VHH binders against RING finger and SPRY domain-containing protein 1 (RSPRY1). Designs and how they scored, part 25

Target 1, 184 residues: RING finger and SPRY domain-containing protein 1 (RSPRY1), of Homo sapiens (Human) (q96dx4r300to483)
Amino acid sequence: LFLKEGRQLTYEKVNLSSIRAMLNSNDVSEYLKISPHGLEARCDASSFESVRCTFCVDAGVWYYEVTVVTSGVMQIGWATRDSKFLNHEGYGIGDDEYSCAYDGCRQLIWYNARSKPHIHPCWKEGDTVGFLLDLNEKQMIFFLNGNQLPPEKQVFSSTVSGFFAAASFMSYQQCEFNFGAKPF
Key: E = the ipSAE of ESMFold2; O = the ipSAE of OpenDDE; V2 = 0.75 times the mean of E and O plus 0.25 times the DockQ between their complexes.

## First folded at step 17 (VHH; framework vhh_8emy_2)

Design y4 (from u1 with W107Y F109W; at its last look DockQ between E and O 0.13; V2 from the best seeds 0.00; counts 0 for: pae O 6.7 > 2, placed apart)
Fold by ESMFold2, look of step 17:
Structure y4 (fold): chain B 184 residues (1-184), chain A 122 residues (1-122)
Amino acid sequence: as target 1 above (184 residues)
Amino acid sequence: QVQLQESGGGLVQPGSSLRLSCAASGFTFSSYTMHWVRQAPGKGPEWVSSISDSGDSTNYAPSVKGRFSISRDNPSKTLYLQMNSLRPEDSAVYYCARVEYIYGPSYAWDYRGQGTQVTVSS
């Protein structure tokens, strides 16, 4: 899979400083635990906890991966800034018109609080889930261990702003993000 | 009309075992992944376990792995959960679930039965 530029080079040229992609501890619902290195999250609460990453993408083709640490309900994908975290009401990523998410436990794709089944098997601990955002073709593509699904396009009909990698976690669920620091 | 009926719960002491059953009707049971989900009073749902349509792949929540075993019998359209070494924190209403579509808050599960109460005391 090809990205527009190398992530480190792109950010250095744009920002004039070193930045690193990670989960944003300042853009997270109330009870989600984020690891010290910023790449793992775990919910230990009974609410549906959500987070966005630190970088916003508005052009080109971008890709990140997640390693499944626990195989329960998580909804992982992409969200704009306008997506709202309603953790005590059970709304997370994929539950509004500004976000789209892959659910590997229940085998669903979520958009606007509606779901549809996908053809991947249930994810297992250790699986690699891929998340492609193509802003040229206006599509999102989800992968399980390299096996892709048909593109998702619905989220682009209502959005004009950039996207963040984003995720929501049911109780005791955990995953690890790779925004490019490790080889894909 | 999808119907699921959970049974086998009860009041037990810590360290005990229970076997839960889920009788299914109104859909092609053998074509669906099935799940066990539990919900304690005042808490959100907690996913417990899943089993593939054929029964050859299973997943467990970390809190129950090694203690609980999910199984299914497709000819009898029945899902099971064997629960060993029960702890007070396992106390909850247990539901079986088939997932085809969910609408509304994505944290919710589509419960089609009344569930079965498991209470682990002392």
Scores: ipSAE 0.722, ipTM 0.879, lowest interface PAE 1.3, mean pLDDT 86
Fold by OpenDDE, look of step 17:
Structure y4 (fold): chain B 184 residues (1-184), chain A 122 residues (1-122)
Amino acid sequence: as target 1 above (184 residues)
Amino acid sequence: QVQLQESGGGLVQPGSSLRLSCAASGFTFSSYTMHWVRQAPGKGPEWVSSISDSGDSTNYAPSVKGRFSISRDNPSKTLYLQMNSLRPEDSAVYYCARVEYIYGPSYAWDYRGQGTQVTVSS
């Protein structure tokens, strides 16, 4: 995760000195596989598996990207510590009021277990999804290959800080996270 | 390719009935749970009803329970929604939706048609 300086939603002013984030092997559902370098996740189970990253965003503007390895159902976005990872019950990111997720397979945005359609085409293998969290403006913005969606603001009615990059995976789904290891 | 085509919508008065149809193609219809969802202007999509692959199980949103009836004909690959006692609040675009994955409360369609407009007005 990189802190963006200023109010500009440009990728040009990313604080590269920011804390290195990775997927948190200690904050992951039972059957989700995390790569040794902590940047890739894969679900080998039939349950809906979830994970949060190691870095908590309490202020500022933050951005990360995900590369779609498999094009199946995943819900990727932001979640607080209060978000429930109930993999056996099918709960994932976006299924409570403390998280919001982008679903490129079903072309949906998830919040509080409700979905709404977005205008992005279905994601494909190799696609890049961008996730912007702006705590100053209280908005989340999702990108597909650089194309921006309208901001999501609903989650901020429940919480205004303490967000983690987070993702939930259906069976056999996989994606790679870029928290700043590679240029955006 | 997966195709869903809704029909049967229209403008009707409160208390009237409509029957929606959805023609499915491009997939094994009988292997999927099918749903009706609706979306009113300025609102998010609302789940209306679902029917299991075999048709043995049906579910309804509280707002339509007792008034709407979902059914399917697997040989003809057709989904139906009988809507009785229609109300103004039922006005929306109605979509036929295929659901491949249902996990917890956050299930959604994988595919849907172009929808059919239902308008209930006096």
Scores: ipSAE 0.019, ipTM 0.280, lowest interface PAE 6.7, mean pLDDT 87
ESMFold2 (binder alone), look of step 17: mean pLDDT 81; pTM 0.822

Design y5 (from u1 with A108Y F109S; at its last look DockQ between E and O 0.01; V2 from the best seeds 0.00; counts 0 for: pae E 13.7 > 2, placed apart)
Fold by OpenDDE, look of step 17:
Structure y5 (fold): chain B 184 residues (1-184), chain A 122 residues (1-122)
Amino acid sequence: as target 1 above (184 residues)
Amino acid sequence: QVQLQESGGGLVQPGSSLRLSCAASGFTFSSYTMHWVRQAPGKGPEWVSSISDSGDSTNYAPSVKGRFSISRDNPSKTLYLQMNSLRPEDSAVYYCARVEYIYGPSWYSDYRGQGTQVTVSS
């Protein structure tokens, strides 16, 4: 995760080299598998499994990318600590008011258990999805292979800070996260 | 204090080559992914290229891919950009940067130097 230029005063002391976000094995639903390096997740269960990363965004603008390994149903985006991972009930990222998610399989944006269509084509294996969180402008922006969607702002009616990169996975779905370990 | 100093820019003809350098100081250079960004008059900053901390991974904007090459020397804390087959549209101020944020083709950084001017004109 990287912070946007513009508020150096607040983040002047931030050593980005120390900010190595990864998937949080301690903040993951029961049946989601996380790779040893903490950058890949796979669901081997029939339940809708979720995970949050280790880094909490409280201010500024942040970006990360996901590589689609399998092209099935996943809901990937941002979630606060208040977002519930109810994997047995089929709840994932975007199914509550504290999270918002991009779904490239079904071509939907999810917020508070409501979906709306987006104009991106269905994602394919090997595609790159981008996730921008701008707490200054109170917006989330999703990208598919560099193509951006209109900003999502609904989640900020419920919360304005404390977001984690987060994802939910249907059965046998897998993706790889890049929080800055590799050049974008 | 983080310092970045770019050099190597100039006025050149289309098809020519330039090699930019960036001297880094005030931070652990080898621990950071480094980037080149450029800004043309009237345009926002554009991401050009990035290289991982170890130098093992590189990436390029579509507009420069195949023509530009990024490299680094961690012991000397220097970042390089080899620019071949230059075009007029490559004209911009080029900055060495520690990246903070990517937004599509736009680029934002934690720190950048004063930049070096590259002008490609016949």
Scores: ipSAE 0.007, ipTM 0.265, lowest interface PAE 11.1, mean pLDDT 86
Fold by ESMFold2, look of step 17:
Structure y5 (fold): chain B 184 residues (1-184), chain A 122 residues (1-122)
Amino acid sequence: as target 1 above (184 residues)
Amino acid sequence: QVQLQESGGGLVQPGSSLRLSCAASGFTFSSYTMHWVRQAPGKGPEWVSSISDSGDSTNYAPSVKGRFSISRDNPSKTLYLQMNSLRPEDSAVYYCARVEYIYGPSWYSDYRGQGTQVTVSS
């Protein structure tokens, strides 16, 4: 991921390898498999498995990408520490008031366990999904292969900062995160 | 109580068409996004299609887009899936599903029917 403020000072590239941005194996539901490099996750269980990344963002504008490895049901987006994973009850990212998630399989945006349709086509294996968090304007923007949706602002009625990149996975689903170590 | 009943499955040859129906009762059908999900033996559930409460917005899994068409008739509380150009990989039990907007993170935590078997084989 990168940090961007509202005023342009000078281009800087954040070296995400140096800060080890990755999925947090200590902040993950019971049965989710995380790759040794910390950037890929897969669910092989019947429960809805979730994870947050290692880095909390509390100011500025941040962006990360996910590569769709399997095109099934995943809910990917942003969650605070107050978001709870209830993997055996099927609760994941977007299913409480402290998280918001993009679902490219069912073409839904999830917040507070409610959904609304979005206009992106269903994601396919190899697609790149982008996740922008603007803490200055209090909005989240989702991209599919560079095409953006209208901003999402609902989650900011309950929380204003302290977000982590986060995802939830249905059985046999898998994706790979890019927090900036690879070019966008 | 909430009830969903799928019908219209069968054994067909590749390239055939089938139309699935789902009769809903015990809830306000017109207030819910409805979905079709399928499950082949030995595999996890696969989302197929969704339709908004009004029917104005529809979405499809990549594997079926252009071949399947979801529709609904809110007065009769019925959900449909028109399946054209069927392939052997479409063989599965097909379920209609309701996703709970307040609780439940996915339609696998919501009500679904007993399913209807679709088999595409010679």
Scores: ipSAE 0.000, ipTM 0.209, lowest interface PAE 13.7, mean pLDDT 77
ESMFold2 (binder alone), look of step 17: mean pLDDT 82; pTM 0.839

Design y6 (from m3 with F108S; at its last look DockQ between E and O 0.01; V2 from the best seeds 0.00; counts 0 for: pae O 10.8 > 2, placed apart)
Fold by OpenDDE, look of step 17:
Structure y6 (fold): chain B 184 residues (1-184), chain A 121 residues (1-121)
Amino acid sequence: as target 1 above (184 residues)
Amino acid sequence: QVQLQESGGGLVQPGSSLRLSCAASGFTFSNYAMHWVRQAPGKGPEWVSSISDSGDSTNYATSVKGRFSISRDNPSKTLYLQMNSLRPEDSAVYYCARVYEYGPSWASDYRGQGTQVTVSS
């Protein structure tokens, strides 16, 4: 994850060199495969598998991107530690009040097990999805190839900090994460 | 590496026009929506305009709607902003960006160095 505020003189400077987020192999569902470099995930089961990254966002503005490898059902966004990833029951990010997810396959935003349509076309292989978390403004912004959606604010009625980049995967879906290792 | 380079800014009188350009490289330009964002001294970044990857859809801030026009040439990987009927309040550094960021922070990774636009009588 990239701390946007750390690049401003008016904000508290953070040593960004020490922040290296990746998918957390210790906070992942049983059948989700994570690449050795911790930046790619693939579901090898019929269950809905989930993962959170290693870095917790408690303040400021943060951004990461995902490259769509397969164009099936995935729910990608932000989740706190209180979010429940119950893979055998079909629970993933966006299925509780502590997470919010973008679904480019079904063209939905997920929060608290409710969905609403968004105006983005279905994502395709090779597409880039952007995820902005602004804890100052209490909003999440989703992007598809640079096209932004209206802010999502509902999750902040339940929680205001402690978010992780997170994703849930249907069967045999795959995506690659960029937490700042590559230029955005 | 993503690179964006803005140009075309300058000092002009109110009511005049400017055309900004942004040269993009280091990524598949035609796959991304592009944005213009401006930042005045002492203020946070302000979204100005956006254009879809294909150029078929455009959006504008209320403050510039009807006066500004965003366009792009994907073969040359260039983004444009035609600015008409300029006002003093349009004075700012203008950035082209692949991603617009809300709030006071503005990530340099997504934008160029910017071009200064000053509207003054």
Scores: ipSAE 0.000, ipTM 0.245, lowest interface PAE 10.8, mean pLDDT 86
Fold by ESMFold2, look of step 17:
Structure y6 (fold): chain B 184 residues (1-184), chain A 121 residues (1-121)
Amino acid sequence: as target 1 above (184 residues)
Amino acid sequence: QVQLQESGGGLVQPGSSLRLSCAASGFTFSNYAMHWVRQAPGKGPEWVSSISDSGDSTNYATSVKGRFSISRDNPSKTLYLQMNSLRPEDSAVYYCARVYEYGPSWASDYRGQGTQVTVSS
């Protein structure tokens, strides 16, 4: 995943033979279903199920998108390895100091188990949600169909690098990730 | 003991209105954001609406926006859901619940028995 437009070109050099950008079936809570190509996830359980992707970002400016398949409650954003899934207790991405998440259903930004409202409308099926991580300026920016919110910076008081794309899903929720294989 | 008691459901025709109430006791009601969740037969739970602890911010699921209105009366410890232009798709058991201001973002709190809304046709 690389940024070309509107930003300085940055990326982490990666041995392509050793990783692929996808949801990590080995870094996922117990009941989340991950598609064979690793880019879609769906929760079929009553618990709040979570996953991190396979890539760790340590420097530069990174961006990925999600297509909303179902418009229900999902919390999508960025988490470090220190963020823990406690799916049976209802903890998801954004529920600790090591993760920050966008909730387009309830119109909330989650950090450290606290929420604040955002001004985006509720997301709808087919919407594109963007997730920018700027490790130079220490900020995260969320987009809905190209419209950005003010930067989020609070997570950087607890950690400065080592982020993964991450998401949590309510029952029957589903989305599709684009880490750069498709044009943004 | 935390208690939530939903009421105001019923059997109505499409296009009708209902007002649901949720009476709260056993906690400081004004300290909690609240939400309505509904569950139709054979479906998982669906978030409907949320309201902040003070009542100054509200949010709605896309399926109900423009038709439903959440409100609260903190002195009487009561949460409301005004449902207008009801559709058969709105048929469900409706529950109120606290939104934890601390702790898990999706953790359930004590819920009442719910109130049945049935929209025939």
Scores: ipSAE 0.006, ipTM 0.301, lowest interface PAE 9.7, mean pLDDT 77
ESMFold2 (binder alone), look of step 17: mean pLDDT 81; pTM 0.829

## First folded at step 18 (VHH; framework vhh_8emy_2)

Design z1 (from l02 with G56D; at its last look DockQ between E and O 0.07; V2 from the best seeds 0.00; counts 0 for: pae O 7.0 > 2, placed apart)
Fold by OpenDDE, look of step 18:
Structure z1 (fold): chain B 184 residues (1-184), chain A 123 residues (1-123)
Amino acid sequence: as target 1 above (184 residues)
Amino acid sequence: QVQLQESGGGLVQPGSSLRLSCAASGFTFSNYAMHWVRQAPGKGPEWVSSISDSGDSTNYATSVKGRFSISRDNPSKTLYLQMNSLRPEDSAVYYCARVEYDTYGPSWAFDYRGQGTQVTVSS
């Protein structure tokens, strides 16, 4: 499936800022650094480090954005509590059936440790990645600078609720999260 | 065991076309996205193209977009790369590659790749 760049769909998104969502320092791999305001993460370790946010999505339509600070390998998307973080074994978001991740560096979508290509170009520093979770339609949609990918639906064969915004980082990678603190 | 074998490379003139093939075995081919990567002498590996497991999604490096076309035949477990309007800078060893799990390293790192097939574009 090939989509023209710039394709957008109208959707209603829930602002996570009203619920004060942030990266969860209590639900994070041991070497991932989280900023004091809880909206930025950086990996200084050689392991594949992961984190989930503080808010669990059980219903509705939710959206958040990430600003790419470094353009290396990160896997960012959605994960349930059942997702496993095995930082020393290279397991992160998208490596089990309970998570799905966007990888803008390798231009892949990850689910259950399987990858498939997406049509977005490699992300660059300063790019904005959007993450839409629609539990009503049972789909995840990823955006790069507003350009939409086809919806991802596979994860919903394993789970239909209880998702957290989540990300995994290779060494020296960094990104900033916007859960609604800033206008989308 | 997983095996990938590339073929179809050769010496061609600029502007010519070439079709590469990759025969896969040792795994369920239709369950995996497949990729083409290339490496020229003295240069690092470069990602060229990818295709989803079902073949319904394709992607290309900017350098080859509009000239190369990736396809696959799942029943025969074969991956293809149609290369048109070849340029000298396309000269490289071309590898078909599979990604399954996360790998540490550059974005061109893949779980498995073949021995490669040489493509040389020269007058």
Scores: ipSAE 0.016, ipTM 0.296, lowest interface PAE 7.0, mean pLDDT 86
Fold by ESMFold2, look of step 18:
Structure z1 (fold): chain B 184 residues (1-184), chain A 123 residues (1-123)
Amino acid sequence: as target 1 above (184 residues)
Amino acid sequence: QVQLQESGGGLVQPGSSLRLSCAASGFTFSNYAMHWVRQAPGKGPEWVSSISDSGDSTNYATSVKGRFSISRDNPSKTLYLQMNSLRPEDSAVYYCARVEYDTYGPSWAFDYRGQGTQVTVSS
């Protein structure tokens, strides 16, 4: 649950399987397919399909990981309940002031429907992407295979808590979430 | 004024190869990752491949991996897609594309694409 500050990214792990952290089949856009175990999602529609997880983060420092199953366009990060899915209009996570997303296919960070480049290479199938939310320092940090980007703070001007892990998927894209049931 | 002009499409038989080109102008080409997107009749757009601004990192849709190769030549402001072992399901209009930084719009969309080049793989 809480990360210790350090140059080597040390943290205290928490097992979220006891809290049943998973993708929320009741907080998902119309066409997104969610696996039976609730940790994997796939889009086969032409719309931009989105989902939030079941667990709301209100305090502290949190971390989750995603395994890239397909290397195409997905936007993965953090969103509050106020972030709205406009799947038929092409708006997903990172397309409003209540969400921020990492895009490893196009090498972008998305906030408020605007993009900026990041320095990570394009993600590949099998890559591990990390997502840190620090509500003490009001920052989000994205990792690709353990390599971190500069922190993102833009979303905290609009909201200060109540974040869910969230993702949006272009056609044929798929990834698997790890909320802590599997060791990082 | 941003311009992207695709070329190199055509009608070919299954198993053939084609090389698509995209001539870019009106922006600093070497500052942008570039993408290929295709659209078949009656279907939505499908992401095909991306290449980093320097050209040293690439990725591919599962359906084309191992058959297609993206490349770029920054001095000539040109993006390429080498398409080998073509299949009927690869038939589509192919667009080169860019995402403009710090510009409001749905993130699903790619901005500044040309008129595309038709690839038709028959039989």
Scores: ipSAE 0.780, ipTM 0.891, lowest interface PAE 1.0, mean pLDDT 87
ESMFold2 (binder alone), look of step 18: mean pLDDT 80; pTM 0.812

Design z2 (from l02 with G56D T62P; at its last look DockQ between E and O 0.07; V2 from the best seeds 0.00; counts 0 for: pae O 10.4 > 2, placed apart)
Fold by OpenDDE, look of step 18:
Structure z2 (fold): chain B 184 residues (1-184), chain A 123 residues (1-123)
Amino acid sequence: as target 1 above (184 residues)
Amino acid sequence: QVQLQESGGGLVQPGSSLRLSCAASGFTFSNYAMHWVRQAPGKGPEWVSSISDSGDSTNYAPSVKGRFSISRDNPSKTLYLQMNSLRPEDSAVYYCARVEYDTYGPSWAFDYRGQGTQVTVSS
């Protein structure tokens, strides 16, 4: 599968700015640090730490972005409440059937503990990753600097609603979330 | 027991082609993305290429893109790496590898890999 770089997607259906979503300090692994404004996360532990946001998507089309602060292993995407965060066992977003994650470091998509490659180059510091969830079409779409990947649909065989923006971090990894506070 | 066995390596001249094979057993091959990685003497492991479980998606390191081609035959549980326009810097032990779960460590860390096959590109 080959996708031409530079593909752009219109985000006109994005409405996260009105809901003021943020990282949920009450739904986070024990050693993950969340910034005071709730939009940045950093892992200073040796465990694989995870977090979900405060807003649950039950219908419609939603989009958020992440700025890569460090370019190490992170798994970022969508997870339901049923997703398991086992930080000491290395289980995070994409390691069960209720979540799917983009990994720009290892250039993988994760679902149900299975990986497959994507065609994006490794992410770099300062890159922007986009996350589109379309519950009408039952698909997730990942973007790197506006370049679109093919839609991910596997997760919808297990669940069709109740998704949170979510991320898992290896040691010393950090990223910033935009749930609509800034223009996309 | 998961097993991966690489073959097809050898000594070739620059500009030549070589085709590596990897025989997989002990797991449902068609359910896993597969990878090629390589390690040269005195250097760390380097990711080379990956292919999705169904084979419908492939990815390559910038250093080999346009020269190498990854493919797979799920019925025979075999992974391939066609290497064209070989260069001396391609010299390394080549491993086929499988990723299943998240692992702590470098991005080249994989759950399983074979014993490797030596590729030497020299005049």
Scores: ipSAE 0.000, ipTM 0.246, lowest interface PAE 10.4, mean pLDDT 86
Fold by ESMFold2, look of step 18:
Structure z2 (fold): chain B 184 residues (1-184), chain A 123 residues (1-123)
Amino acid sequence: as target 1 above (184 residues)
Amino acid sequence: QVQLQESGGGLVQPGSSLRLSCAASGFTFSNYAMHWVRQAPGKGPEWVSSISDSGDSTNYAPSVKGRFSISRDNPSKTLYLQMNSLRPEDSAVYYCARVEYDTYGPSWAFDYRGQGTQVTVSS
């Protein structure tokens, strides 16, 4: 987790004990399983299951990481509260104008239920995926094992604030979130 | 017109191998990651494997990892699935698929064009 300080890009460690950053068991679609620690999620249903985290980002520069536990279809990124979980219709994070997601299985970036290709290789088990949200420059940046993609700006045409880390999971998919409790 | 034509299925005994092929036409094959998805009777579709547009990276469902191998030949516009150590639970219709770029629709869905190829594993 990083906060932008001043007018320079800087690293800053937020005290996570006071924020309790984790996946929100009260902001989740019906069939997604969340670990007791709140940092790991798994879908065992045939529907496309989604979740938001507990913290809302309104200003600054923020960063989190995900460890790929299974390498199948997941869509991970950022969503506002207006993004809807339509799990039985196959719509997840990146499938409306209020969310944008990275898909490392299919080499796609999702926004507004439309895909475009990205240049990263397909992710594999154990990979680290990074998610940067810059609310000053109005951009989202995705990283695979430290390798960044061009910034994504499309979501900022429809919404400007109030983002949560968010993800959607196809059947049998699983990943683990790191909101800063572990060093990046 | 986009076409995907699957072949290579059959009736085999447990422990056997099969190689599936998918012939693609009507689109720039080398621009797309490609996927195998299977569907058993009375069940929803199950993602099996994916391969990057270049062919340099691959993913597998946990149930097939170590037994199946996906590959592609971009000059001939052909996708393959080598299936080893086949089990009865691998019995299904196998489809090759893509995700069409910049097309509105549920992201969960894959773009299927063929009738698939039947794989049946039994004595």
Scores: ipSAE 0.717, ipTM 0.873, lowest interface PAE 1.2, mean pLDDT 87
ESMFold2 (binder alone), look of step 18: mean pLDDT 80; pTM 0.825

